# Designs tried in a protein design chat: VH-VL binders against Coenzyme F420 hydrogenase subunit gamma (frhG). Part 35

Target 1, 258 residues: Coenzyme F420 hydrogenase subunit gamma (frhG), of Methanosarcina barkeri (p80491)
Amino acid sequence: TNKIKIGHVHMSGCTGCLVSLADNNLGLIKILDDYADLVYCLTLADVRHIPEMDVALVEGSVCLQDHESVEDIKETRKKSKIVVALGSCACYGNITRFSRGGQHNQPQHESYLPIGDLIDVDVYIPGCPPSPELIRNVAVMAYLLLEGNEEQKELAGKYLKPLMDLAKRGTSGCFCDLMYDVINQGLCMGCGTCAASCPVHAITLEFGKPQGERDLCIKCGSCYGACPRSFFNLDVIPEFENINEIIANALKEGESDD
Below, E stands for the ipSAE of ESMFold2; O stands for the ipSAE of OpenDDE; V2 stands for 0.75 times the mean of E and O plus 0.25 times the DockQ between their complexes.

## First folded at step 18 (VH-VL; framework fv_iscalimab)

Design f6 (from e3 with heavy chain T28I, light chain N58Y; at its last look DockQ between E and O 0.53; V2 from the best seeds 0.00; counts 0 for: pae E 2.1 > 2, grease 20.2 > 18.9)
Fold by OpenDDE, look of step 18:
Structure f6 (fold): chain C 258 residues (1-258), chain A 120 residues (1-120), chain B 112 residues (1-112)
Amino acid sequence: as target 1 above (258 residues)
Amino acid sequence: QVQLVESGGGVVQPGRSLRLSCAASGFIFSTYGMHWVRQAPGKGLEWVAIISYDGYNKYYADSVKGRFTISRDNSKITLYLQMNSLRTEDTAVYYCAKRGRTWEPYFDYWGQGTLVTVSS
Amino acid sequence: DIVMTQSPLSLTVTPGEPASISCRSSQSLLYRHGNNYLDWYLQKPGQSPQVLISYGSYRASGVPDRFSGSGSGTDFTLKISRVEAEDVGVYYCMQAYETPRTFGPGTKVDIR
């Protein structure tokens, strides 16, 4: 097995998503030791040339008035096999698009766009920031998708499918995603994480179920990214144990690189 | 049974202030955002403002922005609309309204309304 | 802001006859999962508005089946198959796609 090439592409944002990834600590070290080489990361090195990558983790939205940024994101797509929108800014624009100058919805701000409006994106990881575990798991699954055996590839595909489908929905988040993918599917456990994650207090709980205000929703996707059941859908449930096992094995110390 | 009861309307001169109240009952008030909608005499409906369930977030129509303040007291189960710098065009019946359950944005309940008349 | 229009602005109907009201939005109200964020309200004389149709085509609880909503995107229609005396009032469409919410100008329905 060969290590894949991963790059972190920082557009316009706070770099909180990368920090979240870093919060994996030993898990991140394991990934870098056995599965991936970080070949591009402006946060760590001032290298402007975007190399060929297997996976591009793109953080932040794109400022349309910055020609260099526009060109960089296009170059990223050309140089990458898999493009991942890392975080709600990259997925949906989030605060960079809708809340500049404050935390309230500012839809008139059009200078910053989610990356999906400029390039084709393969995987969305919504959240502000996404959980460290989710980012880690996506990285592991991306590796298995590219370098795993046939069984591993199939499983990785199943795991990533919800996130790939999310990318196909468009560049706007919505509480409605939770409604249709989790609540209406009987997967909501009433934990309140979605409400707690909402930056504009558009969500609360009543009788153990989320209550949402569309008028207040800024379409940031934070609730979806934070929900523990967003990616535990009906398609993933049958493979849940297998998924957990394969991830655990991948991250286990002293194991061979297969 | 859901009930919304507006009060505080009356006749006031331009430039003056007035505070409206909406007493709510029959539902968990603290889990719903609340709206004000107004209707000028013989005219159509106009959305005025929304406030989040906890009062943290508020939005206003441009026509009232900077002059009106929406607020709530969940302990009193009451919605408020502070109207400052009133204009003749603010003359209307003011309704408080709540949305449907979960994510439904339609107004499933309206109050009876309270009339505000701004005249010299 | 999304601009809502209605036609006709007034309608006089013979009891038992059908009625049709059109509503148009300046932009599409269609969002994910096929949801159109368009509601119809009836305001009877001397009363507060009441919801008739939500999401373009779903009758609210207690609403007779003679009422139906159709359309998608920017063009919507409310139909009353057989107008009754109790149906007299002003009908409003409202978009709930984005804030601020905006209403159509209303259609006054009366009985001949």
Scores: ipSAE 0.759, ipTM 0.939, lowest interface PAE 0.5, mean pLDDT 90
Fold by ESMFold2, look of step 18:
Structure f6 (fold): chain C 258 residues (1-258), chain A 120 residues (1-120), chain B 112 residues (1-112)
Amino acid sequence: as target 1 above (258 residues)
Amino acid sequence: QVQLVESGGGVVQPGRSLRLSCAASGFIFSTYGMHWVRQAPGKGLEWVAIISYDGYNKYYADSVKGRFTISRDNSKITLYLQMNSLRTEDTAVYYCAKRGRTWEPYFDYWGQGTLVTVSS
Amino acid sequence: DIVMTQSPLSLTVTPGEPASISCRSSQSLLYRHGNNYLDWYLQKPGQSPQVLISYGSYRASGVPDRFSGSGSGTDFTLKISRVEAEDVGVYYCMQAYETPRTFGPGTKVDIR
């Protein structure tokens, strides 16, 4: 009862988000040994049906022409307490919004949606992939939210709130969201990552600022997920600047209580 | 000062082709998407097409899709509209237009327009 | 495509009197950050269109303060507090919410 049930549900994704999770090395081992059971992961676990889960980490977008995937994502919502959109493909569609069918593998698969268009999603972890550290932090905070004492649940809720708010905001990641959340807040550093990541070439830099063509934007979320200052920005939530120490202290307190 | 100058308009028979040009100056042309907007004589405005800053991506109004091609040459600082299979309904003054910076979504500069007349 | 309508399509105003033009869209032009993607243009006789109002309510640079815009979502209004001879022309609303951008049919304003 001291462990939570976590699963990795693979939709239309490259498995890179799962690899990023695995790059936590010793942190992953401690999570699996002390705090969580991996009850579903077709690439890592020998389970073929979707079980009951406390936390479902869903990678990839959903292809509407793949009826099994559509049923699996609905079953995942039904069987899970918390559904996490892991990576920009699951959150916003990312590069899968570019797909129009005719690709060499499965050329009839032409319509890809972020998972939030089909089911309710509780938490977003954007990125392609998100960092191993962010995935680890979310996993620990999910544990504390579900199994922690009241103080640990409050900490976890405060950490997860920006990512939960992002999930409630919707499945579109428009350049205008980056404009509002970063550029208009004075947080842009002129790095050009948003322009480099745009698959439809809607973004350039002019005088050190992004110049975007909303008329051409496909709302794929690539620029938003790639910007280092768009979501979970430590300049606006500085109390988590020492996140490793905060996690260590919280786990020590929780271990003592159980 | 920003300046847009259209050219290439004229009288042409239905089914024929015509190519419009828009010479630009006074701004960094290669960092802005460019638009064509038309206005039939005595009628309202109709948006026609957009092209991305580098020419990679294009979008067309349904009324011209498949017949018109927008293009640009950033080295010549010029926007183009290739109009094929012209119809009498395409008779209009054609404007090239530039939107403002990202926070200014409106068309802040328009050319003087060039008249295209499609008739027999 | 978003359909834009305007009312009235024509009006004649005594100089110095107010005028009001309505614009309606077939769907909301309000984006989640509170921005209405609705612009107003004036096309004076023999000229290209010129922007008056952006985002439903912000006057563009150089536009006299007698012009004001209001409204949100699907219904927008352009007001001219005191119509002058230089205000003669056709007024268009345009949505920039989605591609293709679409214009209202225009409202012709004349002086009596």
Scores: ipSAE 0.568, ipTM 0.822, lowest interface PAE 2.1, mean pLDDT 85
ESMFold2 (binder alone), look of step 18: mean pLDDT 91; pTM 0.921

## First folded at step 19 (VH-VL; framework fv_iscalimab)

Design ctl (from d1 with heavy chain Y53S R99S W103S, light chain Y31S R32S R101S; at its last look DockQ between E and O 0.02; V2 from the best seeds 0.00; counts 0 for: pae E 11.4 > 2, placed apart)
Fold by OpenDDE, look of step 19:
Structure ctl (fold): chain C 258 residues (1-258), chain A 120 residues (1-120), chain B 112 residues (1-112)
Amino acid sequence: as target 1 above (258 residues)
Amino acid sequence: QVQLVESGGGVVQPGRSLRLSCAASGFTFSTYGMHWVRQAPGKGLEWVAIISSDGYNKYYADSVKGRFTISRDNSKITLYLQMNSLRTEDTAVYYCAKSGYTSEPWFDYWGQGTLVTVSS
Amino acid sequence: DIVMTQSPLSLTVTPGEPASISCRSSQSLLSSHGNNYLDWYLQKPGQSPQVLISYGSNRASGVPDRFSGSGSGTDFTLKISRVEAEDVGVYYCMQAYETPSTFGPGTKVDIR
């Protein structure tokens, strides 16, 4: 089986999403050894030219006043089969939407947009940062979608569907997503994770349920991404064990041919 | 490798205070919620408290609410438990535990624990 | 609070034989979308707890295949297909359906 080409494209952000991916430790190593080649990563490699990629993990929002960044994101879409918005900045702009003067403290950099406003995005991984596991799993599923057998492709498609649907919804997340898809569906367990994930603390737990302040919500989608009950839907649930098994098997350390 | 190392345990009289620490390593500490779980000698496990990754949200078991304070310093990669107004029933090994994410265990990693003995 | 119970509270098993532990919750741990928020933990003698199973049936990383979790709603089972000496300890089920998380009383597994 051929290794897929994965690139990490860093736009305007803190690199926390990449760090989260790195938290997969040996799992990430396994992926890179057996399933994927990291062909582009500005933080890790000296390659400045955006190569052709199977999967582009794009972190951060795009500064409109940075022409290079605008061109880079367009080039990314052109060069990539699958574009993944990695993290809430890339998905929804997150706090960067409110950063006058720019994330990098350049007064001329005053406008930041989620990447979906500039290019077509296939998959959202919301969160600030997303969970390491989710990022890992998306990578694995992307591999299976591209290089797997028919059964694996189908499974991967099912797994990724919710995240693809997020991408289709657009570049505005909100607490409402959590409310409609989790809370109102009776899926909320009152764990408080959503509140914990909110960068502006717009969510409080009242009577065991999260309450979002609409006026404070910056529409970053972090709460939805962090919620343990938002990702798995009815399409994935029946395959949950299989999904986990496939992922686990993919991540198993090859028996060292001693 | 994820490591959690608790410290600060000891013998203390009822009504006194004690502060526990949990030094974390091997993962991005600031991206995970953290827990305290305790175990009385010869007894089962009891969840004590949780703190969000950013430290803003805290929840407690009813048994310790108002007396214990969970906190964290992400810059020091350390979790804390301030225990005030200690009672004999608070005697236990206190474990810090790392929270898991979706499809992960609620407590995916545990420390070795630190013993707190409250006795007159 | 959700009350967790386990049965049996103690089990002595001959090495190589199977073991089964039951866990019950006072209310359903099953969400409307099909997830059971139940974990199994093992505490070996003199050690800290370690996770075995999450979400009722998901084996944690590094957990041998001889361990399996099953069940849904209020009734759950942990099975060990072939008990080994290293499996000695106290097994706890834990619900993460709502705060506070609560543990079962534990099942002590010994070897004959």
Scores: ipSAE 0.012, ipTM 0.481, lowest interface PAE 9.1, mean pLDDT 86
Fold by ESMFold2, look of step 19:
Structure ctl (fold): chain C 258 residues (1-258), chain A 120 residues (1-120), chain B 112 residues (1-112)
Amino acid sequence: as target 1 above (258 residues)
Amino acid sequence: QVQLVESGGGVVQPGRSLRLSCAASGFTFSTYGMHWVRQAPGKGLEWVAIISSDGYNKYYADSVKGRFTISRDNSKITLYLQMNSLRTEDTAVYYCAKSGYTSEPWFDYWGQGTLVTVSS
Amino acid sequence: DIVMTQSPLSLTVTPGEPASISCRSSQSLLSSHGNNYLDWYLQKPGQSPQVLISYGSNRASGVPDRFSGSGSGTDFTLKISRVEAEDVGVYYCMQAYETPSTFGPGTKVDIR
């Protein structure tokens, strides 16, 4: 078909990433009308087995003691062309790694893992939750990558490249990555989001500047995923400054084919 | 290709002020952070300051904090360093440098430098 | 502040022979992703610095393959497999792990 098959696969997460996807409102309706079939989502679609999918949006980390979740994440990889880690829990573990950094009676090693520790992941969408706009942009770019003309595929590939590179980078992150990519580069605006998102409070603001205590860091990636300037690449920023216009033009070209 | 050209150096007396400029070309200036790095005669390199691409975030070495101000004018494609209350230990060649980002070198490209001599 | 040290501080080498420079940091520069936030810069006589190596081991664009970086954490090494006359200058390591970024004292490499 001319529509792609998208599924939402829920692991150990709070469903906030799915809610953020749903907060696209009319944009979500247009996507489902014109560009994508939602073939798996237990809260939104009446399908109970993991089907073949073009794009799997996987929310949450994997609990190793939940044998069905472990089987489901492996099945998701097998049945999907593209696997997207949706949200920081799926990308890095996020809050689910918190059980190691300050809780009494430490949880079992490997109790909750980011999905990339178990399967190959193609694209990361960090955030807790990622913005509705970022999720929508990735969905549209996935559609263009799979069904677009050559110009649209090149556009989609260029937009997704930094997020694919995040996926190849690994499943953990430390405050030092934020220091290098944002703070030392002078991109920090002093908003404090990194400190507020740290589950072990390893980050404080001293004189309006983030300070991190390395020995407290549990490498959950929460600060990196929450920072608005952490994962975009300066080489591509000017070309996507007008991303909403770019998407609108790309979707109009797709509609004219109808 | 990428070029950075500093100007505004010279000989000044202690306590006076001087403004350095760095003219940039060959890259999209408004999307990169910029640094000043200095080198006292016969000595090693010392990072001085950084400014974010939009000019909002500025960080300074403790040795210059409160006396130096980094700034930029993206419409003129120029980086500045305002140096107030100059001391003899500020005598150095001052380089501007373009910041790299993920997987790139931290000081990606450097200018030729401009000499500031603080002497009575 | 992270303190960077280098050894030797001065090195004289016959052209065509190898050279090795050590850099040590007071704190680990290794992230959980395996990234070492350590750069090497060369300042040739009368010139501004230029980057040689980033992330401990990645050669910058246009840098000959006779330059190689190795090491991890607190101990790093720059090697020049065969020193040429154009390699004369002062070599600096620099950490970008945390602000303020800091340089080593430099290693002056000279030919006989």
Scores: ipSAE 0.006, ipTM 0.498, lowest interface PAE 11.4, mean pLDDT 81
ESMFold2 (binder alone), look of step 19: mean pLDDT 92; pTM 0.928

Design g1 (from f1 with heavy chain T102Y; at its last look DockQ between E and O 0.71; V2 from the best seeds 0.73)
Fold by OpenDDE, look of step 19:
Structure g1 (fold): chain C 258 residues (1-258), chain A 120 residues (1-120), chain B 112 residues (1-112)
Amino acid sequence: as target 1 above (258 residues)
Amino acid sequence: QVQLVESGGGVVQPGRSLRLSCAASGFTFSTYGMHWVRQAPGKGLEWVAIISYDGYNKYYADSVKGRFTISRDNSKITLYLQMNSLRTEDTAVYYCAKRGKYWEPWFDYWGQGTLVTVSS
Amino acid sequence: DIVMTQSPLSLTVTPGEPASISCRSSQSLLYRHGNNYLDWYLQKPGQSPQVLISYGSNRASGVPDRFSGSGSGTDFTLKISRVEAEDVGVYYCMQAYETPRTFGPGTKVDIR
């Protein structure tokens, strides 16, 4: 089978998402050996121009005052079949919504936007950072969607659908998404992860249920990304075993087509 | 039942300071952000400030920013409003207000209010 | 800041007759899941405000059926099908779409 071309595009971010991907260890090696070529990654490879890619993993938000970054993200869209917003910064702007100076300490950089405000995004992987497993799984599913057999493509589509739907929803996160997609669906387990992930302390737990302050919510999407049940909706649950099986098969030792 | 009881109001001269308190009961105070809303005599309602459940995050109306400080003591189940550099336009009944459950943004309970009069 | 307006600012109604109050916001209060972040409050004479309607059309607990809220986006209406003496007071709309929260100027409702 053909390996897909994956690129990591780093915008304004801490690189924590890439680190999370790397934390897959042998899993990442498996991906790189059998499924994907990393054709662009300034952090890991000395490639300066954005090449044609099957999948672009975009980390970070875009500084509007950085014209090069603005051009890069547009170029990314042009050069990529699938654009993935990797992490809550890319998806929703996260804490960069109210940040100034960025990581390079440039006070003139005062406006950051999620990439979806500038380009069309196909898939969201929210989180700060997303779990290594989720990133890995999305990579595998992206490969299967592009290069898999009909059954694999179908399953991959089902897996990715919630994440694609997130992209369609837009560049604003909301605690209310947890309310409707998790809590109201009876999927909340009262773990408190959402509250812990909130950078502005807009979420707390009462009687095992999250409560949120709309006035304090900065729409960063961290809570939704951090929630272990955000993507475990009623449509995905029936496919849970199949999904796990196909991922396990993809990551097992040996030939990818075994 | 939920109760909110404001206190600390009175007559003060411009430039002076005053501290308002709101004693809460009947709900888990420490899990709710709390608000101050004021109403000038014969006028409408004006939102003043919000504080997160743990006091970490605060927002203020522009009209009071830099002069007022919202705070809370969850151990005492009390909300506070420190008002400094008071102005005549700060004259109002000050209400503490509680939001609804979960993500409900409306104020489901109000205190009786405490009158603050700033007059020379 | 979102600017809230109301009309009329005062209304005198004969008991048993209907009343209608309009509220307008400077920007849309419609958000996800069809929620309009617009609330109606009543402040009776000498009392604290109390919530009547939430999310534009949801009656609060204990609110009589004669009260109804409608509208979406930027235009909202509070209706009282049959005004009673106990309905006297000042009605406020409030947006909870963003901080700072802002209130309409209020509509004073009196009985003839």
Scores: ipSAE 0.767, ipTM 0.941, lowest interface PAE 0.5, mean pLDDT 91
Fold by ESMFold2, look of step 19:
Formats: sequence, structure tokens, C-alpha cells
Structure g1 (fold): chain C 258 residues (1-258), chain A 120 residues (1-120), chain B 112 residues (1-112)
Amino acid sequence: as target 1 above (258 residues)
Amino acid sequence: QVQLVESGGGVVQPGRSLRLSCAASGFTFSTYGMHWVRQAPGKGLEWVAIISYDGYNKYYADSVKGRFTISRDNSKITLYLQMNSLRTEDTAVYYCAKRGKYWEPWFDYWGQGTLVTVSS
Amino acid sequence: DIVMTQSPLSLTVTPGEPASISCRSSQSLLYRHGNNYLDWYLQKPGQSPQVLISYGSNRASGVPDRFSGSGSGTDFTLKISRVEAEDVGVYYCMQAYETPRTFGPGTKVDIR
């Protein structure tokens, strides 16, 4: 019955994650009609105060030399129940992990930090950008986690757990994380997206299988966020029909029959 | 039957240049990053440089940065090390090395080495 | 840079007797997937180095089972259950956790 307060907080990012959220079209309208109030976003004019929020969707990494951004990210944590790192830049730094005037194949010296280096983050949504569907599903599950009944809260928790576990794991995304979470699990399809996304040319394919140079990896998380199987939620498979039904109902069903 | 064969070592004066080659065979050279490792006579091992599979990205030890250039020619299946402004402390046997399959980081094969002596 | 140390720096072993070599790193080599980025190499007299142990404990292909590696984090041990004449040489540990890769100073193993 109650709507949650959602805000979009823009750090050092390209706005592509917000565009991906908006690309839910009617699904976004339904979410804003029934489940959430958008209480903070750059499109709500040039407000300078960050309001109380239930869920903060933070796009982009934080430039340390931008004092306003550093204060805004700290205020965002203070004013929010749940902080979501939206996109690989917020999660791991992505392309913003390069140092000034060059790149490092070890992430040690850069002006831009993933938000989790400065504040505690509850949920990661990796991707550059994350798919509109993933963002939509997380929004619905966040609503159910906060306002749902006990069964809905349990389901939302199971759905979000892999993304919450990513947030607890840290702010670096190594090619070796992809090896463990995808390739060693037998989930790799040989598509080559990881190699195409690597900014430091640390990854290529041999006979349809990734080859990787950990020595050249800058821990930017680009390959991990681009892989379609990196954060596949195996724990939710037994609940698959229930999840599909709940999301379908949330996106098309209103209350009153007016 | 992976083989790595270094060549191009010799005696040079300080401040001069030398170019090492490493001929590779028995694996898909164009999908592996390649390394140089050196060993001063009677001393331990020191990692020198890596180059990405396509030659685009490179990383150097601080002791050689700005003086050495790693490169490769995938059509000739050959790794190179251009050593400029040589110093007496660069005197070493230089090995090329290959990492393990896929992403395994250890050096599973090494060349026989080529000796570089820098003396006045 | 990660500093690697080894102990002892030299040892002489009676053939057929065990040998043990320690390696310590200045920071943990354990990554969150449970992998220790530490490898052991043997350089026999007049030869190039060859890998013996990967990931702290995995024997490389063709390495006899008398070689074993153990340890985690910052402290690692290479054991030879019964030293043979072919085992003479210098043993190095190397970290592959971060670039630049760094080696220990080496442990020279001789037989009596």
C-alpha cells in the first residue's frame, strides 16, 4: 500500500544507467504509479539538498577532487535506508578506474573511486549499463523487501542476495572473478563479450574459451559486468514461477477497479 | 612440445642498445601474453616485462621502465625486447616465459636464456 | 611491490632425507576465491627454471609426488619427502598476486 521513496544520485557517470532505467517505458510508469515516488533526480530541477530516501540508486564513481560529490555521496548514505550501486562505474569503477594521464594495470592510483570505497553499499547492479529488465526487477524486489508481506520479503531477499553478496565482496572486479563465477561453473557460452569489453586488452579467446592476463588487469569490473552470466541467481531457480508471477502482477495490476 | 628460444645476447658497452628475440612454437602464440624475466650471474630471478596477446598493452618493472621496450610479431611468432641505455646492472641471462593455459598465472615454460653482458 | 623471503637460503641434505623450504610474503597472497597466488620453481644447475608447484599446493605436470606445497596467506612451505640427486638446484617462490611479479631470494639445495 505504501510507496517507497526512490532517488537517483548522479556521480561521475555518463547517465546511461538512468537511461536504461527509463527504457522500461510503461513498466517505469507503473512502478512510479503504484510502488515508488521519485523524490530526487537531476530532472527534478537543480535542488541542492538530498532528501530522506528508502532506496538511493547511485550512478557513477566518485571523483575525490570534487568536494561536492564526496559530500553528496556521504549525505546519500546518511539519508538512505538502502544504497544501490547502479552500473559498473558505481560498483567497481569500470572505465573511470584509470589514473590521471594514463592507465594502470593494477588499480592502485586513480582519482575516481567506486562508491563502496567511501560508503557502505547494500546492493550492486553491475553492467554498462545494466539491462532495463534487471533494474526493473530489482526495483520491484526492493519494494517487496520493504513493504511486502512475510512471504514476499523472503522471496525478495532470495532474489537480491547475489547482488547484496557482490556488494559485500568489495569494489574490485578482476578477470579472475569471472573465471570463478562463470567459467569454472560451466556457465560460459564462448560469446567473447568479456574480451571485447576489456579496456586493457587482458582478455582474448582460444578455441572459444577465454584467455586472461591477470598481470594486466586493472580490476575495473568491465568484463564481469558485461558477462550475461556473472550474477545469475541459482538460488532462485526453484522459485522461478512464483517470481515471474509476482513481477507480472506488479507490472500490470493496479488496486481500484475504476 | 612448447619451445621458447631466446637469441640476440652479447657484450655491449654501457649506454648502448641491444635487441633480444624469443622464437616460440608449440602453442597458439597469438592468444598468450608473454613475459621477460632476467637473472644476474649468480643471483636470483627478476621479472622484467609483460606484453598483451595483441601487443597493445605492456607493463614494465621499475628498474627498466623508460629504457626497455617489449614487443611482438604474431605473424613471425616472435617476442622481442629492445634494451636501450644499458647499464652494468642490466647484465643478466634474459628468459622469455609463457603463462599457463587459459588464465593460470605461473610460468609453465621458459626459454634457455640469452646472456647480456654490459661492461666498460 | 610484494617482498618475498625464503628460509633457509642454503641447505645440504643427505640423499633420501626430507627437505623443507619456507617462503613468506609481505602481504597476503590469498584471493577471495580461496586461491593463493604463489608458485614454486626449481632451477637445476645450468638450466632454466621450471615450475614445481602452483597455487601454493598444486603439483605441476610431471612433478614427482615427493614434492608437496602447503601454507596460505603469507606463509608457504615446499617439502621434498626424500631428496634425490636430480633435486639439486635453487628453489624460488614467486608471487603472482600483483604486478610486478616478485621472487624470493632462492634456496640452494645440495646433497652430501
Scores: ipSAE 0.719, ipTM 0.902, lowest interface PAE 1.1, mean pLDDT 86
ESMFold2 (binder alone), look of step 19: mean pLDDT 91; pTM 0.922

